# Designs tried in a protein design chat: VH-VL binders against f9uss8. Part 9

Target 1, 221 residues: f9uss8
Amino acid sequence: MVLTDIEYLLSYLEAHHVPTIKKKRHTYLTYHGLAEHYTYVLKDGIIKNSIILQDGREYNLSYIAKPDVISLLRDEVSRSTDQPFNVRIESEYATFYQVNRVAFWKYVNSTPELQNYVKNYYRKKLSENILRLQRMVMNGKKGAICAFIYSLVDLFGRKVNEGILIDFVVTNDDIAGFCGISSRSSVNRMLKELRTDGVITVKNHKFIIQDVSYLLDQIAN
Short names: E, the ipSAE of ESMFold2; O, the ipSAE of ESMFold2 at other seeds; V2, 0.75 times the mean of E and O plus 0.25 times the DockQ between their complexes.

## First folded at step 1 (VH-VL)

Design r06 (framework fv_romlusevimab)
Fold by ESMFold2-Fast, scan of step 1:
Structure r06 (fold): chain C 221 residues (1-221), chain A 122 residues (1-122), chain B 108 residues (1-108)
Amino acid sequence: as target 1 above (221 residues)
Amino acid sequence: QVQLVQSGSELKKPGASVKVSCKASGYTFTEYAMNWVRQAPGQGLEWMGWINTNTGNPTYAQGFTGRFVFSLDTSVSTASLQISSLKAEDTAVYYCARDIKSGYSYGYFDYWGQGTTVTVSS
Amino acid sequence: SYVLTQPPSVSVAPGKTARITCGGNNIGSKSVHWYQQKPGQAPVLVIYYDSDRPSGIPERFSGSNSGNTATLTISGVEAGDEADYYCQVWDSYSDHVVFGGGTKLTVL
């Protein structure tokens, strides 16, 4: 399983004394376009992948909230080592194994379990990206927000008496960046509509999804 | 009905070893992590670490490396804590506690075992 | 290592409101859970994720968490609420669960 394979990788990295680095909330591990020789593996914490456009606007791609390889888009033979995404820390602190890229691929190629992890990783990421693209193209702003909130269930979802708690504080700026919406105020208005309609509530700055079927109805298949 | 049932109290001499067991029932054992928490007489709760019930991998708090071993037997839905080379300061009530480990970010203990008293005679 | 600070004791008259604080650096960015422990018994979860109540816990129990302080509030206190109360967080920096030192609530 993918989770078993990643735990194998974590044990391997720890046994071989691979160095770790720690970063605090709202600092960056790396930037899009920065030359880099490392594959990063999240040990603990929550991070956000994004690209920053030339005009300074941020387009958010994903959260990663459990141990995983941050990105496998760079192979062992590429001429360019530039990072594909900005990686910002969203938890109080995040800890990463910092693995030489060539060494990382040697680890993978020597271990059948990790080869299976990589195949499953690419399949999962491809599927997630196709689904994200479809929902952004086929849905209006409200549908994009509904799709985004629903996507948080896998990462931060916890069942509570009132519904599904999203156990992470997501700002209106971050939502705007995930949904390609121009302003925080537009996001705030649409979230207020969802609260008024009983679809979500907010408790201690965190969402509780009360009507999952409504969210799904707003998302194109 | 979720239950965690721990083994009975133990009275041991310094240098001996002890194994505390925690048997789970009423849920799928491998879907929830198991934590160990101790409480010395008259003291507060002290987190010792956790074990991933799906993989068997333990994580220990800094003060509990070496003499303390977390293990599990998934065939009987049981987690165990072994303490070797017992010392007087190991005298405590030891609790197992279930938490929801989804995303590894934030966990709480929704069900607790009744506790096992380990007394190390001086 | 991350530290949670609780007052060692709080006294309250029956029917009044008790407030038990849990101090921690930037604790408002973490999820705080609260446990009740009566003498000779295992702890019982009374609040999770800052303010949520498990099934079976009276609505007199509530929680809040902002800035550097989380608070467990017990309104209309009853004699049966007398217990030790512990706050708890997970600290991502150390990858450790951290408990507060506990607060003894006395109903007199």
Scores: ipSAE 0.000, ipTM 0.421, lowest interface PAE 17.0, mean pLDDT 83

Design r07 (framework fv_romlusevimab)
Fold by ESMFold2-Fast, scan of step 1:
Structure r07 (fold): chain C 221 residues (1-221), chain A 122 residues (1-122), chain B 108 residues (1-108)
Amino acid sequence: as target 1 above (221 residues)
Amino acid sequence: QVQLVQSGSELKKPGASVKVSCKASGYTFTSYAMNWVRQAPGQGLEWMGWINTNTGNPTYAQGFTGRFVFSLDTSVSTASLQISSLKAEDTAVYYCATEYYYDSSGDAFDIWGQGTTVTVSS
Amino acid sequence: SYVLTQPPSVSVAPGKTARITCGGNNIGRKSVHWYQQKPGQAPVLVIYYDSDRPSGIPERFSGSNSGNTATLTISGVEAGDEADYYCQVWDSSSDYVVFGGGTKLTVL
């Protein structure tokens, strides 16, 4: 059958009666540094992954808005160091398969389709992280904000009369955390400039991108 | 020193006009929006609207169109509110306010004028 | 028109914690600012963007905002905190700034 890797994974978990858990907005599924016996697979909803930096600031790594494994940084037999993640629910509810970690890797090791999913997962995550790093270090603070807003098009974008609606509320704290900007004031100043220049507007706390070319020009320079 | 200084109190008869001025100093006037807020005696804060100090374009809250006019004189860093055909219900303290330190939608008002009392009575 | 609802008054004993609420539909998706106004004076911004403090505002002032309710919390209340407190948001759909009706804090 023609199933995507993730569709195959979800059907496999459902067929094996893996339990699910449901979490409310702004609660945490897990915290960095917590001993974890489970591999979590997002079934429905939107989550945010973050880490705590050494100076106490939260640095946001990604939104996950489609079904996917939350993290595969730990192997059942490996003792390699984790990248610590906080996982916070961003949609009204999120639902997860809660798979015993040892059982998860037994599923993977026994199933060629799941092995393919894991291989493609690592490749995809590595590529995404390299692109994020490239934009952050090369474009400066305003460029980083422009790159971040543009990145939301793929996750949450839909066409409306005024432009491209980002159909998700992104707070200024989240933007600061995604862009490595320590000052909320700096984020606010740059967003005000983009609104004043007619690049974006805001309806119901959601961005509408009115000038996509401007955002791309800021990324390219 | 970033500050807004408003004109003095006014006592007017119904049907007259009044102009309240707000002079900005200590910052680049055209970089920050100017807002107007009214407070009737014993009542709460009521937002009247704002003016874009770079373009001169005003936005009025519902209920403040027609008799109320926001204007600028950028050469002297001054914003003005003119009220025509004054009514007793216009009696209030009028404030100008801006967001200076936080620069977002212009709505976190950290700098306020001292207020101008407008009294309309016969 | 978007509407913010505050209790008209709150009383608190010196040294205790006062909590002033600001209710609004889906207010947790908006940025809430808080102002203190003493008689005969212009308002003073005490909390901006839900939980941040302007320079010069004591650490005992804090804010939170989630769901349909934002809250201004004043711990270790002092007599000098007696004032009217206003919450405020910018409503992006109307492009209007909206103030709550105000809460009179009395320190008894």
Scores: ipSAE 0.006, ipTM 0.429, lowest interface PAE 12.8, mean pLDDT 83

Design r08 (framework fv_romlusevimab)
Fold by ESMFold2-Fast, scan of step 1:
Parts: C-alpha cells; structure tokens; sequence
Structure r08 (fold): chain C 221 residues (1-221), chain A 119 residues (1-119), chain B 108 residues (1-108)
C-alpha cells in the first residue's frame, strides 16, 4: 500500500505516540491570538477556520473536512507564537493530534516525505487563498454566494437523483461570513432567487445543486 | 395553504407518558425541519429542539434529553413529541413550528397542545 | 448559554410609537426574528432577518439590529397590537435557537 503525503504524516505521528484531543460540535479547539506551543493535525472530523473583524463580526476563512495540518503559519522555533485563526468544530466530534510545535518541525526537518508534504501544503493553501480573493473581489455578492456554494461540492458533494447534495448544513450566517456580506436578509433573498430559478433546492437546510453550469457562469474565470 | 394541525389536549398523572402529534399539509413535508417549542403557564417560549424531516435525525436542546423523543412518520407528514415519566413541571402548551430553509425563522406554527400533569 | 434580554413590559398610548428592545452580546452579528403572541393563540412571525416583514404584516412594524441591541418598532400603535413580543436568534456556537423572555406591550 503506497501512502499519500497526509497518510505518511498521520502514520508518523502515530508511530511517535503523539497524543490526541477530541472536541465536541461548536466548541473551539483554539482562538485567534491565543498563545500556544502546539501544531494541530486533524485526524477526523470537520472544522471551520475564522477571524473576528474590528466590528465584532466573524469572517469565515475555510472548512477542513479531511485530515490535514490546521495551520503552518507559525514560526518553527520561536516560543512566542499566537494561533492565526479561531478553529471551531463543525462535525459532532473532531479528533486532533496535538504536536509540540518544535518537535513537529524537527520531524519535518529529519524526514524528506514530510518536507514534501509541507511544500505541497503551502502551495495548495496559497492557490486556494488567491482563488478566494478573486471570487470575493471580482464577482459581486451573488457571484460570491455562487462561488461559495460551488466550493462545497469538493468538500461535501454527493450525487443524488435530484442533483448534487451538499451533505452538510450551512446557515445563512455562515454564508454571510464566508462571502463578506453583512445583510443576512440579502443572503436569504439571493438564495430564494437561486431556488426560484431552479439552480438549487433545499431539503432540511442542505443544498441540492440542480444547475451546476449556472453557478459556474456566475464565477469570474 | 400551509397548515400544522396538532393533536388535542391531554390530562395525565405523574409517571405517565404522552405523545403529541403535528400533521403538516400544503407543502413537501421533507423539505423543512420541524421544531418543538414549550410554553409553561405564564412563561415565555422555550425551544426544545428540532427533527430533520429529510434524514430523521433529532437535535435536543439542553434539558430535553432522555425523557423527550422527537419522531416522524413521513408517509402521513406527521412529526411527534413523546414525553415519558411525566412530571408536574412538564405542564405546558407544546407547539410544533416549521423551520424555514437554512435554519431560518419559524414561519408557520401549530395551534398548540396543552399537556396538564396533575394527580 | 446565549441569553437574550427583553424588558418585561412596555406601555404606549394609541397612535404613538412603541420600541421593544432585545439585548444580546454582539447580537448585531446575528439575525433577529420577532414573534407576536396574543392570549390563547400561537405566535405569529412579524419581522424576520432583522428588518423584513412577512406578507400581511403592516408597514408600521419595522426592525433594526446593531451592536448589542436589536429593536422592534411599532409606529401608530393600535389596540390590536397589544400582545407579548419575543425576539429569537440562532446561536451557532451552541447549535440552538434562543428566545428572549418576552415583552408585554400594553396599549392604554
């Protein structure tokens, strides 16, 4: 069996007896600005990264729904590092490896496979952030909502007879936070328009995408 | 067109069980969640939880686990609330309310079912 | 654990403007919905998503939400507006709906 980069990391952490921590839905693993000496690796579950804006609103950055390092933005050797994001649990439970930060970087520096994982991680995150900025700046509010809904296909998409089910509950507040929209009624009106146009339908707070091409047409290329 | 019709009032002794039903009509039952709200005599509205009518998965608010069970029968568009081991503190009007799309506001409410627990 | 605070009662003369507040920590970042309940009746939605009115609700009902306070405003108050009013938010941190304690509006 050939291991992927992330599978290699997980097996490495297990072999080194790294402890795990388990957290319940809608509790926080850590907060933006909190001083900690750990690098967290998601083992199982779904989390949401966010920051708090000056006016107190929460701006949502990303979901992570597959095993991965939560963040590698912190200095590898400095003892005075702050967490870059709030990390909230979105699944019923989430489990994390809790790795001493200095020890994590010693593992990386001694292991070519982990060095490749880190290079690929930074490349992936940079590309994702550039695309997110493009969607937010260039597409207007409706385009931002369409881009966000489409982004959920890779994370939570499942083929059903009605279309593509997004098998995860995303609230109007979450959408507003991901799209930088302050008016929840504006989000609701745009979602109602998409439903009226046959682009999406909703079953108990889960989207079903019926017209993928429409969503793509609303996104800047 | 949308209607939620609840079962009639109940008078029960402590320790008994009661089942309150809520029959939906005028829309596709599985497209909207069903919420349960309690109102004790002279008190305000208290959210008890909801059931996802598409998946059948219930979610209970703090204080409403154990004795309280949400269920549904999609074939007759009906959601039900069962309370076991009734206590005097369970005396209240129980409402079902349709949750709109995306965890939205409660746009339609049942008329309420009065449950009285007395010896 | 999230708490919404409403005054227990508000009195207003007919034709004047009533303001019912709903206080909550950083409530301006949440969507507030308002319900009217008359004695012996089920609640009725009067404002949703801070500001919007359902069909059939008079234009004299309006809402606002910023900072730590949401407000339901009823202008030109009529005797028929006498009721209990409840605010409601979805608290994403607890995955729960939260209601305010209710405000009894009395019209002289």
Amino acid sequence: as target 1 above (221 residues)
Amino acid sequence: QVQLVQSGSELKKPGASVKVSCKASGYTFTDYGMNWVRQAPGQGLEWMGWINTYTGEPTYAQGFTGRFVFSLDTSVSTASLQISSLKAEDTAVYYCARGGDYLEYFDYWGQGTTVTVSS
Amino acid sequence: SYVLTQPPSVSVAPGKTARITCGGNNIGSKSVHWYQQKPGQAPVLVIYYDTDRPSGIPERFSGSNSGNTATLTISGVEAGDEADYYCQVWDSSSDHWVFGGGTKLTVL
Scores: ipSAE 0.049, ipTM 0.604, lowest interface PAE 6.7, mean pLDDT 85

Design r09 (framework fv_romlusevimab)
Fold by ESMFold2-Fast, scan of step 1:
Structure r09 (fold): chain C 221 residues (1-221), chain A 124 residues (1-124), chain B 108 residues (1-108)
Amino acid sequence: as target 1 above (221 residues)
Amino acid sequence: QVQLVQSGSELKKPGASVKVSCKASGYTFTSYAMNWVRQAPGQGLEWMGWINTNTGNPTYAQGFTGRFVFSLDTSVSTASLQISSLKAEDTAVYYCARSYDILTGYEDYGMDVWGQGTTVTVSS
Amino acid sequence: SYVLTQPPSVSVAPGKTARITCGGNNIGSKSVHWYQQKPGQAPVLVIYDDSDRPSGIPERFSGSNSGNTATLTISGVEAGDEADYYCQVWDSSSAHVVFGGGTKLTVL
């Protein structure tokens, strides 16, 4: 019996019959600032984390497309805590374990494998946020779009004859939100330039990356 | 087989209301925006607006009063247009049409699949 | 308000090339789509994004867009090409889809 840290947690939650909830596409699991007693663990589906700025713009933080804890930012001792960001369902359905937050942290603190998972989780998320900041600040708008498209390879990439298919529909609004671009028309114009240059193509509303080297060249060292 | 099938022709009196339905099949309904386009007798194409099939949020073109309502029933892959307080000027063929490219052309619409049209005639 | 200008009619002999223009201020900075509409039928997309053809549209249909004029070109015209043709753009200033007035193509 050898399990990864997340597989260990999932096995525990299933064996102890922890309740699950199922949410439909484009509904919200939770909102930034909403008081919650639970830690959520994604069982299946795809979600998007975001915040809504005061001017109504959505600033997108990440997609999560594999089983994982949604967030560990809130403390382990208070009974109620505010959620750090909005969680919207992007797949047709997503299923989550709802774990009482205090109980979750007691389990983690008593289990060495999960303590390591938590440490690695924070390290990974910090690194991802630093890379995101670099892409938005240092690469300009087109570079940010190129870096974002390339980042989708790990989550949704599949090799096809024409190149690498990103097997997920990403809207111009979502791209604008991920790249910190306030003008949706600017996103559309830059995507059209990439298509014209033979860097990407679009089939069935999904990207196919034809020139991966071009995308990598747009990412700052 | 990708297609949009609209409800049958309607003959209504002024002041009545009408609901035009557009049923999608052969594709993922929520992956494409749905447009509504009107064509008055002997005239050209006039864009009325669109509805985001994922969020249900409609956008209406200027010149249409509060009498026009776009709606969805995603459980049956159907978009609907309701016109209240009908006027003679509403006599037209009404088309639904999906946008070709949500990713790259979300705001640059190419409408690749069209319904057959629903004729709405308003007369006393 | 953004306006697209098309000639109301164009006449062409069978086998020759028809050119239908769509005029708009700085239209070359926009994506132009073209629709064919035959009497009693719904419009059919024949060109999208200035010059791309949907699957099933013959290669004799082509498009271009630069400056203030977009053009739909139909080579080797046949009687079955008789139809009204509409150009279309999205205008960011008004947040509207804009159609041209339409061009009736007659094949004599």
Scores: ipSAE 0.000, ipTM 0.447, lowest interface PAE 13.7, mean pLDDT 82

Design r10 (framework fv_romlusevimab)
Fold by ESMFold2-Fast, scan of step 1:
Structure r10 (fold): chain C 221 residues (1-221), chain A 120 residues (1-120), chain B 108 residues (1-108)
Amino acid sequence: as target 1 above (221 residues)
Amino acid sequence: QVQLVQSGSELKKPGASVKVSCKASGYSFTSYAMNWVRQAPGQGLEWMGWINTNTGNPTYAQGFTGRFVFSLDTSVSTASLQISSLKAEDTAVYYCARDQEYGSGSFDYWGQGTTVTVSS
Amino acid sequence: SYVLTQPPSVSVAPGKTARITCGGNDIGSKSVHWYQQKPGQAPVLVIYYDSDRPSGIPERFSGSNSGNTATLTISGVEAGDEADYYCQVWDTSSDYYVFGGGTKLTVL
């Protein structure tokens, strides 16, 4: 069998009898600023990474809907580095491997396949963050919303008769948080424009993308 | 399936405080904003503000700062409105209403209303 | 602060068409929602996004929004349509929801 990097990691964790924890919808796995002894690996479910400011504004960083390590920013040597973001459960339940952080890095250091996973993980996350920054800086509010909606195709997209269904409920607050928009009225206005122009529609509280090329035209390259 | 059920009517004296609750069921509570709307006897609908059910951050309309406090208990899917130092002018029916997040913020489901009567 | 103006009352004969207006500066650039409220009951959403109907609302109900006036139109009016009707917008400048003063529809 040829395993992907993540499949190898998951099989390794199971072979070493790493315990799992289960969290329900809209509870938090980790909090910004909270010290943590564990590296968490998503086994099942959907999560959202975000920073919630003291004034209540939410900056959303990513959805994770496939098995992956939640964060590798904390190494085995550093003793006081806090997580930079919050992890909220978005599916009915999410299940995580809860790996002692020192043990996780010992596994990585002793296993060439896991070293390769970590190397590819950092490359992937750096690339994703650069693209996210580009979209935030270059696209303006409407372009940011278009880029965000398009980004949901890979995670939640399903072909249906009317177009591409985004099979996940995304709220206006989440959109505002992902796009750096402080006003719900701006999100509402842009969504109304996209709906009026036939770019998107809504069925059962989920988006259907009817004009993919319009979204792509709005995204900075 | 979606329901917003509010607490029962209250009769209070001026200077007292009251807490109106709104229990949500049939949907993901933190995925929709909760709004509060007041209707004085024989008057129209007056928007009081909203609370972000995800962050707990309230926003109050002008005229509803100070004595009015929006709060949440997400463990029981309940939003609450507290009014302190009650005045006769606070006599009204108070509604909670869910914000339809998709599109423009229409209020697609409403609680049945809680009558608060303030009399000496 | 943004203001929505509605006529206080509109009278219509059964089977005829009622039109309830909602006036606001450049309201055509905003999304207008309409609510029906019968005595002793909570409001019910009848039109959202200017012209869309929630499931269960008869197609006799329609809406439009252009320039400085939004309109709720009820064709073939029935006695059961007698109610107070409110328009509502999200005001971009204040980040506030604003309701109109309400229109009492009388079916006589």
Scores: ipSAE 0.000, ipTM 0.455, lowest interface PAE 16.2, mean pLDDT 83

Design r11 (framework fv_romlusevimab)
Fold by ESMFold2-Fast, scan of step 1:
Structure r11 (fold): chain C 221 residues (1-221), chain A 118 residues (1-118), chain B 108 residues (1-108)
Amino acid sequence: as target 1 above (221 residues)
Amino acid sequence: QVQLVQSGSELKKPGASVKVSCKASGYTFTYYAMNWVRQAPGQGLEWMGWINTNTGNPTYAQGFTGRFVFSLDTSVSTASLQISSLKAEDTAVYYCARELYSGSYDYWGQGTTVTVSS
Amino acid sequence: SYVLTQPPSVSVAPGKTARITCGGNNIGDKSVHWYQQKPGQAPVLVIYYDSDRPSGIPERFSGSNSGNTATLTISGVEAGDEADYYCQVWDSSSDLYVFGGGTKLTVL
């Protein structure tokens, strides 16, 4: 069978009987700055990567909702580098392969398919970070919220009668953290404006995007 | 299920060559590295090197360069060790061993005795 | 070149606990694996990744690894445990696997 890079990685980890761990909603898998010897690969579930800012606020970096390595910023030779992100479980449960970091990089270095996966991983993460930076800097706070909401389409989007359902509950605190906005009330005000303008609606605590073109106009800048 | 079967014992004269084979079955051959380990009579285990079963790239330990060659035939899930210009000190039991992600060897061949004399 | 040091022999009475050490510089930062070899047989993996047991290995076998010393512990030793035991690590700096010199466990 022909496998994608991630499917190859998962099959490799399964064949080698790599241990898994299971964590429940709103617990943390790991913390920014924690010294540990593992690389984690999401097998099932939804997680959120974040850092804690100096003022105590959480700055959210990404959701991961499909199998993937959580972070590759630590290599096998660097003993001074600690975990780069807090990792919180957002689904009811999430399951991870818990791979010794040194062993992980040994297999990457010996396996062209895994090297290709790592190359594509860095390319993808760099591109995502550049797009996020552009949207944060160029589009203002409301534009950042619009870009963030639209980014959820790829992860959680489903077509319904009213528009595109984002089939995941995203809190105003999480939105504030993703968009670098200092207060939940500022997020609430901007979301209310989007609802009043018919851009989005909320049903069962989930967003429905009613005017995709409005969001895309904010992003196109 | 998983099995590593090695070729039979060899008795050789100094200067001859020998090829030891290790046939794998019961798993996806290219997912696991194959290691070679030597044990001289009455001595401990000595790691010789490994071969990446996916790429065919060998890595040799110090002292096992030159006369020793690791190779693969992936069509028959077989790894081989060739020793050229045999010397008396090459007398040993040679094992192939499958490597897990941890770097441990979970399955071993039964061993091939190579005796170099006269 | 990375070196693993094992005592050449350990003696233990039946039913008592045997401890076999494996010394290496900062070995606690590495994953240690342990093999049992009986005369005329291929080695058998008894502990991998410092403390994990393969299926079929009795609960009496356990491992630990910290600082400069890894230890294989066999509790309630039986006559059938008499064998040579080898520790093994992968050294990331050289990309080489290293075996200890082996420890002969005698049950008497």
Scores: ipSAE 0.000, ipTM 0.469, lowest interface PAE 14.6, mean pLDDT 84

## First folded at step 2 (VH-VL; framework fv_adalimumab_6cr1)

Design a11_l35d (at its last look DockQ between E and O 0.04; V2 from the best seeds 0.00; counts 0 for: pae E 17.1 > 2, placed apart)
Fold by ESMFold2 at other seeds, look of step 2:
Structure a11_l35d (fold): chain C 221 residues (1-221), chain A 121 residues (1-121), chain B 107 residues (1-107)
Amino acid sequence: as target 1 above (221 residues)
Amino acid sequence: EVQLVESGGGLVQPGRSLRLSCAASGFTFDDYTMHWVRQAPGKGLEWVSAISWEGGSTDYADSVEGRFTISRDNAKNSLYLQMNSLRAEDTAVYYCAKVSDYYEYYYMDVWGQGTLVTVSS
Amino acid sequence: DIQMTQSPSSLSASVGDRVTITCRASQGISNYLAWYQQKPGKAPKLLIYAASTLQSGVPSRFSGSGSGTDFTLTISSLQPEDVATYYCQKYNDVPYTFGQGTKVEIK
């Protein structure tokens, strides 16, 4: 009946018979700095955005875990055609609509509902980047880890009898990359502190948050 | 240097008991889940048991559950396997092994050299 | 329980040959797969984790690939020191089951 802006975009792409592609876990859809001729829209699955720093470390930016456009940072008039991020599949599979970049913007420019989606997309991404900046400037590495774990609740959280289950596996390497921590050992130590303090537990490789207030107290106000 | 040294193997008769020990050094022992893995002569590797870093959670292969008990003493940097009601099929080299990181990685990056347990009459 | 089946059970190849060993899980295990090398009379040595990530100190001629149920260990140019038995191991959940092993020999 009444479509959200993302539902409208998805129905529009279906109506125009936009082809889909399917990618397996830990393969890349796009690479930072390489030219790309397509706009991708996540139909199903989970992806991770990242960049590779000059020293070879991977700096992780965000997950996309529900239908959304992968990136609109580059438009037709941009002086650089480079992709802004590495995009890696984190679910077993992910499915994307693959639409030519010029054609995508033609659709948007001719369709008020898609223009509304794009305006809301930019507002959402700006807000998300402000939150990312806050995590980057937090004083303690423990605070950064707490902020990151808390951010997973909206993406993957599910209430269970033991607390809030984060129904997704996140590795120490991934956490290090999201939090700007140089080693898995440092992440391991700080996660052990959280477990010892009764803030989290780990079952079947997944976090269960037992003390949300502790996480919030560790995050810079 | 990370090092694991097993001891306590030997020849025992069926139905008897043995306790294996594994001495750990070169790392913070109580940060890591530990495992026992065994290998019968001329055969492949078989996972036996795991114990969490704090000792509060244990897991066992079906073939040893109820007979074997894994434990650890973090003050002594030591891992143990109490093996009761031994059978001929328990004859193997027993390895202790350290997990790479404590909660997301269950592959074993450091192994001891093993200790032989022979169960025969 | 998820079963891990390696193929072949043994192989013989010449120095310099490309060697491929496969490991198949009876159910999906994502990329939670490790490869180990075991030389006679020695403890296993970790080669690869997360299906494709090479452990520090392992020669670059070793590589891993695959996800889900089908996994491959490749030795790009077999060397005399690579004579060993190779094991895959799943670690997505308990039990942490090993494949039955693949014995690699030089002709």
Scores: ipSAE 0.000, ipTM 0.478, lowest interface PAE 13.5, mean pLDDT 84
Fold by ESMFold2, look of step 2:
Structure a11_l35d (fold): chain C 221 residues (1-221), chain A 121 residues (1-121), chain B 107 residues (1-107)
Amino acid sequence: as target 1 above (221 residues)
Amino acid sequence: EVQLVESGGGLVQPGRSLRLSCAASGFTFDDYTMHWVRQAPGKGLEWVSAISWEGGSTDYADSVEGRFTISRDNAKNSLYLQMNSLRAEDTAVYYCAKVSDYYEYYYMDVWGQGTLVTVSS
Amino acid sequence: DIQMTQSPSSLSASVGDRVTITCRASQGISNYLAWYQQKPGKAPKLLIYAASTLQSGVPSRFSGSGSGTDFTLTISSLQPEDVATYYCQKYNDVPYTFGQGTKVEIK
């Protein structure tokens, strides 16, 4: 069978009877800087990566909303076993394959298809994260919010009669954390402008994007 | 049509707590930012606090920061103000107010009748 | 913090007079300014938002003007029912500060 890289990984883990764990909303799978000897692969659910800044704020980095490896992979016995991010469950539940990190790399080293997955994973993730960081840093506050909302289309977007529904609830705290905005009233004010201009509307606590071109025009120019 | 009804006011000693409630009707409560505004006897209006339509963002005046907590229960169409460590200068009529519509944020088109809080030993 | 200063603090005028109330912000607030009317014993009522836009149902004798730091509420022909205290409020950012009020009386 011809499988995508991630489909191959998932079928491999299933065939090897890799155990799964299930975590409920707003609990943590891993914490930044704490020792962890497992590699986790998201099977189902939505998670958020973050770090805690020195001033105590949580800086949000990304969502993972499709099956993928949660943490960065290493090729060797690491002297540092630290996880790079806090990983919090944002869906009602999330399910993860839990595999010992050394065993995971044994699978990879013995399986050319998994080696290809890992190579492509690192290149894709690095490129995506660099681009995401660049867009967020190069914008003013309004541009950062527009860029963030636009990024949700690829993750959670669903076409409806009213426009593009972002089929996931995102709080003002989350938006502030993703956009590096310290004032939640600034987030609300900019969202009000977007709503007043007919760019977005709200249905059942979820955004509906009505004017994608406006969002794109506000991003880094 | 649109109504806001405050309750929970009364006489309380300094250092004690009160919780104010505001019952909303006649509009889609969870589409709108809500405010608390107070007016000391014989004085002008003082903005106290605001909470976003989804409840995820709150703002407070410096005079109440750390002592008061605004919250909402959108399922019950209710807004709350938890007032802790009350002081004599908190004596006022407390109004809840809603924004005109969710596009036109932070100014207030509908106000309740107010509830009096008196902080005195 | 941005201070909101109204003037005058009080005025008396005859029915039919043009009444002007001024509100000054200590820093620019663009057009994020609202005007409220409060009659004795009553809750405030919104008159104007965005410096110059009349709220639905407000009589056309009320008008607002200004931008930046200097704002004006005008009553083109004072009526007996306009006896009240008038407040400006900025809402460009937190805090959402009110002016001290202007009491308007007849006579």
Scores: ipSAE 0.000, ipTM 0.407, lowest interface PAE 17.1, mean pLDDT 83
ESMFold2 (binder alone), look of step 2: mean pLDDT 92; pTM 0.936

